# Designs tried in a protein design chat: VH-VL binders against q0atu2. Part 202

Target 1, 119 residues: q0atu2
Amino acid sequence: MLDKKARIRTSREYRNVFEKGKRLSGRFLIIYYVENALDNNRFGFITNKKIGMAVIRNRIKRQLRAIVREYQGQVKNKHDIVLVARAGIGKSSFEGMEKDYIAIMKKAGLFARNANKID

## First folded at step 8 (VH-VL)

Design vc68 (framework fv_recibokibart)
Fold by ESMFold2-Fast, scan of step 8:
Structure vc68 (fold): chain C 119 residues (1-119), chain A 121 residues (1-121), chain B 108 residues (1-108)
Amino acid sequence: as target 1 above (119 residues)
Amino acid sequence: QVQLVQSGAEVKKPGASVKVSCKASGYTFTDYYMHWAKQAPGQGLEWIGEINPDWGDTNYNQKFQGRVTMTRDTSISTAYMELSRLRSDDTAVYYCARAKYYWSFDAFDIWGQGTLVTVSS
Amino acid sequence: QIVLTQSPGTLSLSPGERATLSCRASQSVSSKYLHWYQQKPGQAPRLWIYGASSRATGIPDRFSGSGSGTDFTLTISRLEPEDFATYYCQQYESSPYTFGQGTKLEIK
């Protein structure tokens, strides 16, 4: 689970990301993102009924939280980021969603630069 | 036809808790934040808090923080507001209202009919 | 928190007259986040004007909203009997999303 401070909680904060943020689309995900004035990143999520039945939507929700949490340390600090699940995400594998997330975050320039690469 | 239908009037004793329901129909429940507002007899409107029905994230007015809990059940498109440790000045009509936050505007465009909560000894 | 102050608290007028209702914010509110609601006794509030100046669906054109920054106005050009109600302004600029105390429009 993401900590309370790492989540976008208010409707007004979601509104800010959609109004002022940049948008980037992947295969299964769309992200909207904007720099914030805080010391940390905050994540929000949007899923819709087109994803599938409740069982599928609940799986997707759990997997998206797990992916965001796993890569939390890689994300450039001071951003509000909203992940929008596309209809096709219901048929994706965990690995497929993870790869899509990494690809769009890199393309958006939201992954922190590594000082040294050991491999 | 978009509707928010609230549960019926409640009479409670001081110190008790009350849980008001708000059942949504005619729209996608998870696309709108659900807000709650209080209106004491003869008084104006006071915002209590909001909940994201899809993810359950909440944000409460500090005045009610610690006494209010908002929840939802997406399987029946119903939002709940529970207010604990009731006092006489919690006697009021409580309203639910929806707001769209990523499309047209973020005004409270549809309201429930209100639930009268009376706190009396 | 942003405090919204409405004036007058009560406005007594006759049908056919012009009504001007004011809403002043304690700090700047973007026009798109200033809304007005109408409420009649025993009824839930109803969205009337959104984004300071846009009429909600079905609202007569005798109603107009204006303003920016800290000063907002709701105007009714020619009062009809059904217009007598309490009007509330509301800001969505920042949490907590506050309402003004209301202006009660009553028949003289």
Scores: ipSAE 0.729, ipTM 0.878, lowest interface PAE 0.9, mean pLDDT 90

Design vc69 (framework fv_recibokibart)
Fold by ESMFold2-Fast, scan of step 8:
Structure vc69 (fold): chain C 119 residues (1-119), chain A 121 residues (1-121), chain B 108 residues (1-108)
Amino acid sequence: as target 1 above (119 residues)
Amino acid sequence: QVQLVQSGAEVKKPGASVKVSCKASGYTFTDYYMHWAKQAPGQGLEWIGEINPDWGDTNYNQKFQGRVTMTRDTSISTAYMELSRLRSDDTAVYYCARAKYYWSFDAFDIWGQGTLVTVSS
Amino acid sequence: QIVLTQSPGTLSLSPGERATLSCRASQSVSSKYLHWYQQKPGQAPRLWIYEASSRATGIPDRFSGSGSGTDFTLTISRLEPEDFATYYCQQYESSPYTFGQGTKLEIK
């Protein structure tokens, strides 16, 4: 689980990321991201009905949280990042989502060279 | 049609808790934050807090922090606001209202009809 | 928190007259995050103007909103009987999101 300070919790904080942030699309994920004035990263998530039925969406939500948490220490500090699940994510494996997340974060310049999973 | 339907009026004693419900229909429940506002008799509107119905994250006005709890049940598209340790100045109409937080404007475009909560001994 | 102050508190006018309602913020609010609501006794508020100047669906063109920074205005060019109500401005710039205290528009 990400702790409260690592989550985007307010609707206004989501709006800030969408309005001021950069957008980058991967195979299964889109990220919107912007630097914040805090000393930590915050993550938000958007999943919609086009992904599939509730059981599929709940699986995707659990797996996305796990992936983000595991790579939390690898992300360059002071960013608000919103992950938007694309419709095709419902057919992805855990490994497929993980690889897409890593690829898109690297392309965005948000992953450090020597970054590792959280111990 | 899009609508928010709230639970009926409640009469409570000081120190009790009240839980108001807000059932959404006609739209995708998880696409809009659900907000709650208070309106005391003859007074204006006061924002209480918000909940992300998809993820359950909440944000409360500090004035109500420690006494308010917001939850939701996505299986029935219903949001809840529970206010504890009720005082006489909690007597008010409580409203739920939705607001879009991505892709469009973030105004409170749809409101529930309101729930009157009366706190008296 | 951002405080919104509306003036006047009560505005007494007759049908056919022009109404100008003010909303002033204690700090800058982007026009994208300032909204107006109309409320009649016994009813829920209704979105009236969003993003300072855009009319909500079904709102007559006699209503207009304007302003930026700390100073926002709701104008009704020619009052109709159904326009007499309380109007609230609201900011979404910063949590906690706040409402003004309201301007009650009443028949003279």
Scores: ipSAE 0.773, ipTM 0.893, lowest interface PAE 0.8, mean pLDDT 90

Design vc7 (framework fv_recibokibart)
Fold by ESMFold2-Fast, scan of step 8:
Structure vc7 (fold): chain C 119 residues (1-119), chain A 121 residues (1-121), chain B 108 residues (1-108)
Amino acid sequence: as target 1 above (119 residues)
Amino acid sequence: QVQLVQSGAEVKKPGASVKVSCKASGYTFTSYYMHWAKQAPGQGLEWIGEINPDWGDTNYNQKFQGRVTMTRDTSISTAYMELSRLRSDDTAVYYCARAKYYWSFDAFDIWGQGTLVTVSS
Amino acid sequence: QIVLTQSPGTLSLSPGERATLSCRASQSVSSKYLHWYQQKPGQAPRLWIYDASSRATGIPDRFSGSGSGTDFTLTISRLEPEDFATYYCQQYESSPYTFGQGTKLEIK
């Protein structure tokens, strides 16, 4: 679970990311991201009912939090990042979501130079 | 029709807790933040806090921090505000209101009808 | 926290007159995050003007909003009987999202 300081909690902060941020689409995820004036990164999440039934949506929510937390230390500091789950994410495995997250973060230039974590 | 319907008036003793509900209909509940505001008799509006109905993230006005808890139940499109350790100056009408937070302007375009909470001994 | 000060607190006018309501912020507020609400006794507030100058759906064109930075104004060009109410400005620039104390527009 992400620390409170690492989460976008306010509606105003979400609106700032959507208005000023850049957009990058992956297979299962879209990210919107903007530089912030803080010493840390903050993450926000958006899901919708088109993903599937409650059991699937709850799994996706838990897995997204886990992925973001796991790679938190590799993300370049001073960014607000919103993850938008695409409808197709309900068909993805944990590994599939993780790979998509890594790919889009690297493409966005948001991972540190040596940001390769593999198990 | 887009609508927010709040629970009915309550009378509470000092030190008690009150939980006000706000049931949404006519729109996608998780696409709008839910805000809560207080209006004491004859006074203006005071913002209490907000909740992301999809993820449950909250942000509270420091004045109410420690006494307010906001929750929601997405299965019935209902938001809740619980205020604890009630004092006489908590006597007020409490409103819920929605605000869109992505791909659009962010103003409180739909409000609940209000819930009167009276705190008296 | 951003403090919004509305003036006057009470404005007594007759139908047909022009009303000018002021809202001053203690620090700069982007026009995109300054909104006005109308409230009548016993009723919930209703969105009236958003983004400083945009009329909400159904609001008559006699209402206009203007301003930027720290000074915002709501103008009613020619008062109708149904316009007598309390008007609140609100800033959404930073949390906590504050309201002004209100301007009560009453019949003279």
Scores: ipSAE 0.634, ipTM 0.849, lowest interface PAE 1.1, mean pLDDT 90

Design vc70 (framework fv_recibokibart)
Fold by ESMFold2-Fast, scan of step 8:
Structure vc70 (fold): chain C 119 residues (1-119), chain A 121 residues (1-121), chain B 108 residues (1-108)
Amino acid sequence: as target 1 above (119 residues)
Amino acid sequence: QVQLVQSGAEVKKPGASVKVSCKASGYTFTDYYMHWAKQAPGQGLEWIGEINPDWGDTNYNQKFQGRVTMTRDTSISTAYMELSRLRSDDTAVYYCARAKYYWSFDAFDIWGQGTLVTVSS
Amino acid sequence: QIVLTQSPGTLSLSPGERATLSCRASQSVSSKYLHWYQQKPGQAPRLWIYYASSRATGIPDRFSGSGSGTDFTLTISRLEPEDFATYYCQQYESSPYTFGQGTKLEIK
């Protein structure tokens, strides 16, 4: 669970990330990210109907929160980061999403050191 | 077709709370932030706050902070605004309105019909 | 907080005339975050112009929006009876999002 300070809360802040941010695509996730003027990172999430039915979307939402929370301390300050779930994410395992998240964050230069705890 | 349908008029006593609902239909509920605005009799529009209907994150105008709570139920595509510790100057029509927050414009393109809340002794 | 000041507060004109409605912001607002709404008595506001100059679906071409920075204008080239209403500008540049106080366009 992310606390309120670690969340992108306003619609305008989401718009800022999409308009000013960089985009990087993984297998199951796309991230948009931009440096912020705060002293901490903030995360936002986009899940949509293309993922699947409500049961699948709810599972994905729980798993994304858990992954982001687990690796929160390894993300370079100070960024606003929006995770967009791709249609294929509904067929992924927890481990598959975690690997994709780590890979994409490392490629973006957003992880301060090696965060990969699997394989 | 795309619609926002709000709950009916309410009459409340000072100090009570009121909870207004806004039921969305005809679009993907979670693709748009839901905003709430106040319009006192004969006055202009005042923004109260917004909620991310997918994740539940809220942002409130400081003027209403501490008295307003916004929630939603994605299973029935309904957003709620609760205003507590009501006073006479809370008498107003309250509107919900949607705004897309990614990939396209963010104007309030669809509005509810409004809910009149009257606060009287 | 960005304050939007609309002028005039009331504009009394006849059908066939040109109307010019002003919206001034206390700070710079990107044109893509400046929108206009029309409201008639007893009705909800309706999106009229978005991104300072783009007409919403179904809005007649006699309506045009312009401006940038702190100075925005809504123009109606030749008023029709159905155009008499209150018009609000709104900024989405920064929270809290704000509306102008409105310009009431009334029949002379």
Scores: ipSAE 0.723, ipTM 0.874, lowest interface PAE 0.9, mean pLDDT 90

Design vc71 (framework fv_recibokibart)
Fold by ESMFold2-Fast, scan of step 8:
Order: sequence, then C-alpha cells, then structure tokens
Structure vc71 (fold): chain C 119 residues (1-119), chain A 121 residues (1-121), chain B 108 residues (1-108)
Amino acid sequence: as target 1 above (119 residues)
Amino acid sequence: QVQLVQSGAEVKKPGASVKVSCKASGYTFTDYYMHWAKQAPGQGLEWIGEINPDWGDTNYNQKFQGRVTMTRDTSISTAYMELSRLRSDDTAVYYCARAKYYWSFDAFDIWGQGTLVTVSS
Amino acid sequence: QIVLTQSPGTLSLSPGERATLSCRASQSVSSKYLHWYQQKPGQAPRLWIYDASYRATGIPDRFSGSGSGTDFTLTISRLEPEDFATYYCQQYESSPYTFGQGTKLEIK
C-alpha cells in the first residue's frame, strides 16, 4: 500500500478536498482533487456498501490501492486526490478499473497525455 | 436509533495498558470517522485522535503519540482505543464520538457514554 | 496548535437572564469549523451549535451562535433551568482538533 505520507489520513484533509476540490466522473470512479502545499501527492478513498458484500468491497479496496500505487509516479506533484468508488465498480474487472483510473486522471490533467499507453 | 456504546470502567496499575471499545449501531459505521477524547476529573475535553473506520488510517494528537493505538473491526462495527504505559494523569473519562467527513458538517454529533479509567497504585 | 480561550470561566446567573459566552482562537478559524457542545455533570457532551451558527437538531431557538475569524460567541437569550451546564467551543480547522477550557453556567 502507499506510504503514510502518500495517504490522506485525517478527516479534515478529506473535508478540504471535498470543499475546495474539482470533481470528475468516470465509469467506475469519481475523483475529487485539489492542489496541496506539500512536496508530494496524497490519496484518499471512499467506498460504500452499495458496491456489494464485504468480499467484493475488500477486493475493490485492494485493487484500487494497487492501481494508485502502480501509477503514482505519473501523477503531477502536489495534489490531494480522493477516489470515490461508484456502485457499479463491484462488477468491474481489474483492467476495467485501471483503464477508468488512467482515463479520468488524463482528463483531469493530472497525467501527461503520453505518459500511459492504456486508454 | 443511532448509538455509540462503550465498554465498562477499568482500574489499572501504573505501567499497564487499557483498551476501550466503542460499538456503533443505527448507521453505516464506515461513513463516519471515529474520534476519541479525554476528560480528567473536573477538567475540560482533550482530543486524542481519530480513525477512518473504512480504511484504518489514523491520526493522533502528538501529546499521545507513541502511547495510543486506534483500531476498528468493521464486521462488528466496533472501534478501539488502547493507551499504554499508563500513569496517574491518565485517570479520566474517555469518550468516543463520530464525525461525518464528506458532504456534511464535521461536528461530533453522537458521543459514547464515556469509560472511566482509573490509574492507581 | 490552535488554542481556544473561553470567557468567562464561570458565569453565575438566574433563570430569565441573558447569557453571553465568548470563545477566542489564537489564529483564524473558518466558521464552518467552529462548534459548541453542552455538557452536564456525569454526562457525555452533546452537540449544540455547529458551523458557528447552526442549531443542532432539537436545540431551542433561545440559543444562537455567531462570529468569524478569531472571535466567536454563544448567546442564550433567556435562561431556563435546564440550560445550566458547561459549554465548550471546539475547532476543526486544523489537527490537533482542540476544545476551549469551558464556561460553566451556574445558578446564582
């Protein structure tokens, strides 16, 4: 999983992203994002019970962490980003979530256009 | 009915550890941060820390850093606060309280009834 | 950390009187992150006013909150016997989230 420095850990920091951040929706994910005053990016995650039963939610949580970790080097520095899982994410594949993440991050301007070859 | 129910009073010796539980009911446990606060006899409230029940991320008041550990068990909607290396000035009532952290106010709208921890030799 | 100073520490009044409780912050706190709690002896605190000015569910109209920046006020226009309690302000602007030392309303 991400280093503690790369995670949004406090409730106040989540509140800041929702209060001041921009919103962009994908097929399975919504992101909220705002520039921070730090030297690094931080990621937060919101899942809900509408995703499915515990086994499905635990799988989604593991896969979201893996995707974010894999692509963290491609994200423009100094952002707090919260990923909100949409209800339909429980029916997605790992590749489907990964493609959605890349597409939404590129559309938000948080990834360089030619940084990733999966779309 | 939304409730937070805490474990019963504890009496501990200096140097021991205590683990207080806070069982949530009547709402979606993972939608609210769980906070812990301390109130020494005749004194005011002091914030100890918070935990994200969904992801397990914690944030502690530096005053308690190194002695406090917060955990949760989502299968039984219960949060825990463990305080180690107890000393006499840890004698206090300990409260859990919930706070919504997205698209809502962040006030502590529901509190547990409190757990008295007495540290005595 | 943000220090919240409440004044007075103790306020002795009679039912029917007006009470004004102050909360001063050592640095600016957004109104969205300033809350008030009521606590009676032997009981847990209860949310009373949130976001500086909004009454929590069930709180009587005689209670009002106001203020911004570093200066916040809780006003009780006409005290009832059940209002005698300790009131705490709390900031959520930055971690560690802090409480004031409390103002105790007691019957004269």
Scores: ipSAE 0.751, ipTM 0.884, lowest interface PAE 0.8, mean pLDDT 90

Design vc72 (framework fv_recibokibart)
Fold by ESMFold2-Fast, scan of step 8:
Structure vc72 (fold): chain C 119 residues (1-119), chain A 121 residues (1-121), chain B 108 residues (1-108)
Amino acid sequence: as target 1 above (119 residues)
Amino acid sequence: QVQLVQSGAEVKKPGASVKVSCKASGYTFTDYYMHWAKQAPGQGLEWIGEINPDWGDTNYNQKFQGRVTMTRDTSISTAYMELSRLRSDDTAVYYCARAKYYWSFDAFDIWGQGTLVTVSS
Amino acid sequence: QIVLTQSPGTLSLSPGERATLSCRASQSVSSKYLHWYQQKPGQAPRLWIYDASSRATGIPDRFSGSGSGTDFTLTISRLEPEDFATYYCQQFESSPYTFGQGTKLEIK
C-alpha cells in the first residue's frame, strides 16, 4: 500500500502530468512522468474498462500497487509518475507486469540499471 | 444517456450525520472524478471536494476537512458524501458533478439533480 | 485560494439587449481552466462555456466567452427570454476549486 504523500490525489495533478510529462510505452503499461517541485515521488494509476471485468481490474490494481511499492526506493527522486494499464494487462502474470514496469522505468531513466526491490 | 441521480431530501438534527448518494449511468464511472458542491439557500456554489472513483483517492476543501468523507462503490457506479457533526449552516442543496481528469480536462459537464439537506432542531 | 469576483451582482435588462458579465480572479488563471455555468431556480447548474471561450454542446452562438489572465467575460449579444438566469464562473487552476458568487440576470 502506498501512503497518501506518495499518491497523486487531485484531478489537477493528473492533468499536469499529462500536459507536461513525457510518455513511454511498455508491453502492458504506459507511463507518463514529469519532475515535481516536492521532496518525494508521487504515483497515479489509470485502469480502463478494456482491461476486463471488475474482478480482473481489481486484481491488476492490487498488483500494480504492490509492484510500485516494492521498487519505490529505486525511483529517482522528485517525480510525478502516472501508470496507464493497457488492455492486454488483464492476461499478464504478476512477474510479467513487474518485468514490464522495471524495463520502462529503466528506459525512462527513472531507475538504476540494476534496480532491486525495497528491503 | 449520461446521468447522475442523487438520493432524496433529508432532515437532520444538529450533531447528526448525513450520507448522500450519487448514482452514475451511461458512461464509464472510473473515467471521471466525482466532485461535490454545496449551495446554501439563496447563495452561490461552494466546492466541497473530489474523489477518484477508480482508486478512491480524495481531496477535500479545508473548510470541510474533518467533517466530510467521500467514498464510492464501483460495482454499482455510486459515489457517496458523508457530512458529520451537522450544524444549521450545513442546510443546503448538495450536488455531485463529474469532471474528466486524463487525456483531456473537462469542466463539470454533468451534474446530479441535487439533494436538499435541512438541519433543524 | 483563488477568489473569483463577478460583476455586476445583478444585471437588469430587457430581451433584445446585450449583456456583458465579468469574472475577475485574484491571481492568474489559464484560459483552459476557466468555465461558466448557467443556473435557473430549482435546477442544477449546467455547463455553458468551457476553456474560457468554447460553447458547450447545444449552447446558442449568441453566447461568447473571452479573456485571459485575471479578467474573463461572458457576453450575450441579443438576450432571449430563456437567458435570464444566474451565471457562475469557476476555476480549475488550483485546489480548492472555486466559483464566483454569481451574476443574476433578471428581466427589467
Scores: ipSAE 0.712, ipTM 0.872, lowest interface PAE 0.9, mean pLDDT 90

Design vc73 (framework fv_recibokibart)
Fold by ESMFold2-Fast, scan of step 8:
Structure vc73 (fold): chain C 119 residues (1-119), chain A 121 residues (1-121), chain B 108 residues (1-108)
Amino acid sequence: as target 1 above (119 residues)
Amino acid sequence: QVQLVQSGAEVKKPGASVKVSCKASGYTFTDYYMHWAKQAPGQGLEWIGEINPDWGDTNYNQKFQGRVTMTRDTSISTAYMELSRLRSDDTAVYYCARAKYYWSFDAFDIWGQGTLVTVSS
Amino acid sequence: QIVLTQSPGTLSLSPGERATLSCRASQSVSSKYLHWYQQKPGQAPRLWIYDASSRATGIPDRFSGSGSGTDFTLTISRLEPEDFATYYCQQYDSSPYTFGQGTKLEIK
């Protein structure tokens, strides 16, 4: 899915985002985000057992990765961002998750001014 | 009943490869990174690396980079560590251990029982 | 990489005595990323203290951890027979993650 350079790969990097990052809650998503010292963005995805069975969690992760990939060019560079799925996301449509992602990223000020695609 | 169960002892010749398994049970496999550590006879612990069990992303101690490969199979909740081009100083007990990577501490709270790997000619 | 040096290497004491185990880092380590493990012969290590001062589940209150920066301490206020083991400190602040060489508590 995402290029390996665009993923948060180490456990310590996840911990850094959760401990030092800012938190914003959307309808179906929570994001934790912090500026990094790199020249690129990195993303992480968390789907807890509270969401549902493995089949549902796997679908949600797949869909969230697709959404992030589609809009990655619009995200302000130099950020580590972790998406945490909230309870209830399993009942959302793909479009509902996409809209929530766009809304929360805009609220965080993480979408670049000249974004290429906003629905 | 949270536990990590490792494969049995191995005896290998210099230059060979060894693959150790670590089977998890009693928890959601993908909620914890899996780490591997080495303990040579009479010595302390040395961190080898980690793997994200969900995505398979790895991070290795530079000392082992190029000789170690970590993988996992989520369908059977099992992590693997393969060490190649074995040397006599690779003789050690190898441990797997889990660590939480979100919302809580990243300490190694559950460990496998260890796998003795002996490298001798 | 951060080197953790534990002292003493071996500490010979009797049940009922106080034990103080030191762990010194070559560079500053956040207390949030320093942990202690207990290991008995033939067994895997067990998490004992995490984040420098928090006891792991089931660990008796006679154990306490303290310290910050480069100097960390594990204290056992009154040794019980089951406490004689090797103790390792570990840092998780920077990669590679490293352990001290261990302090072995042995019965006099």
Scores: ipSAE 0.631, ipTM 0.860, lowest interface PAE 1.5, mean pLDDT 89

Design vc74 (framework fv_recibokibart)
Fold by ESMFold2-Fast, scan of step 8:
Structure vc74 (fold): chain C 119 residues (1-119), chain A 121 residues (1-121), chain B 108 residues (1-108)
Amino acid sequence: as target 1 above (119 residues)
Amino acid sequence: QVQLVQSGAEVKKPGASVKVSCKASGYTFTDYYMHWAKQAPGQGLEWIGEINPDWGDTNYNQKFQGRVTMTRDTSISTAYMELSRLRSDDTAVYYCARAKYYWSFDAFDIWGQGTLVTVSS
Amino acid sequence: QIVLTQSPGTLSLSPGERATLSCRASQSVSSKYLHWYQQKPGQAPRLWIYDASSRATGIPDRFSGSGSGTDFTLTISRLEPEDFATYYCQQYYSSPYTFGQGTKLEIK
């Protein structure tokens, strides 16, 4: 799981991202994001019952944690980012969710250019 | 019929631990943070902390840090607050309360009925 | 932590009068991160005003909230017998979230 310092933990901080942040929608995910005054990124997650039964929601939660952790090093520093799972995410594959995450992060300008590209 | 129902009164000895439950009904449990507050006899309210019921992330008031643990069980829509190493000044009514944390507002709009914890030797 | 100071501690008035309850924050809580709760003896607090000025569901229009920054006011334009209770302000701007010490509104 992400380090404690890399998570949005308080209800007030979630509200801050929703109120001040920019919104970008993907196929399975919506992100809300705002620059923070810290020296690190923080991630928050919203997964509600519209996703499906407990088994499906638990799978989605594990997969979202894995994806965010895997790409943490490519995210531009000093941002609070909230991922909101859309209802349709329950029908996604891991690859589909991962591609959607990468696409929306790139479109938001949150991925560093040429990160991890070695010839 | 949105409501929070708390466990019954407890009497504990100094040094013991107490675990209070708060069962939610009538709404989507994971859409609201669950907060806990303390009210000593004849005194005002003191915020103890909050938990994100979906992910389990917690944030505690520094005054209670090290003695309080908040957990939840989403399968039964129940939040828990455990307070350890009890002292006589922990005698109080403990409340759970929900707060929406995205979109509209994040006030404590629904409260549990309170749980009296008495610490007595 | 942000300290909320309510004044007066006790306010003695008669039904029909206007009540003005103050809440002062030690630091700015912006324009809306302040809520008011009503509590009667033996009961849980009840949300009364949220985001400084919005009445909670079912709260009569004789109640109004105002203020921003560090100075907030709860006003009751014409007291009814059921309004006599303790009122708490609460800030939600920064952790730890804090309450004022309360203003007890009592019958004169």
Scores: ipSAE 0.649, ipTM 0.867, lowest interface PAE 1.5, mean pLDDT 89

Design vc75 (framework fv_recibokibart)
Fold by ESMFold2-Fast, scan of step 8:
Structure vc75 (fold): chain C 119 residues (1-119), chain A 121 residues (1-121), chain B 108 residues (1-108)
Amino acid sequence: as target 1 above (119 residues)
Amino acid sequence: QVQLVQSGAEVKKPGASVKVSCKASGYTFTDYYMHWAKQAPGQGLEWIGEINPDWGDTNYNQKFQGRVTMTRDTSISTAYMELSRLRSDDTAVYYCARAKYYWSFDAFDIWGQGTLVTVSS
Amino acid sequence: QIVLTQSPGTLSLSPGERATLSCRASQSVSSKYLHWYQQKPGQAPRLWIYDASSRATGIPDRFSGSGSGTDFTLTISRLEPEDFATYYCQQYEDSPYTFGQGTKLEIK
């Protein structure tokens, strides 16, 4: 899915996002985000056993990877972003999670402006 | 009781591979990174690397890059460290240790008992 | 990349004395990411002081940690027999995470 460069890989870097980052809550997701000193964005993920049994958690993990990968080109560069799955995400549809992700990223001002938007 | 229990001592020949296990109990396995450290006889500690047990992302100390592989099996709350192309200077006690990576400090608060790996011809 | 240098390498003292152990970093380390571990022969290390100055659960108040930037200190105000061990500092500021070489406290 995501290139190694696009993932938060170290425990220390996760800690940095939680300590210094801003927080926004959506319906199924919470994001923590902070500007980084790199040329690219990095994504991290926190899933909790409260969301359900292994089969549900594995589905959520797969779907979150797919959503982030699909929209990675729209995210403003130079951010470390951690997605925290909320209790209840296991009951959502793929489309529901995708919609929530788009909404919170827009609310955070993290989506790049569409140059071809005519309104 | 929170604990990490490692596999038993191993004796290997140069060029072989060794895979050490670290079984976690008493906590949510995926809430803590698992770290591995090396301690050669009579020497200090050297950090080898870490793995995110939920997502499988790894980060290795450059000194071990290319010879170390860290994996985990969340269904049995077990982390593994495999070291390949063993040399005599890989003789050491290997430790696993956990560290919380969100919402709290992330010192190595719980350690396994250690696994002695001896590499000799 | 960050090198931690501990001094002295060995400290020979008697019970009742004060011990001062030094840990010096090759570059600045936030106090939030400097930790101390105690290790006895044949045992795994045990977390002793975290975030430079906070005692881990069960650690007696005769132990104190201090410091910031590049200079950190572990102090034992009045040594007890069970305190004789090797102490390691560790930084979590930057990967690769590193340990000092240790200071061995031994009975005179």
Scores: ipSAE 0.724, ipTM 0.879, lowest interface PAE 0.9, mean pLDDT 90

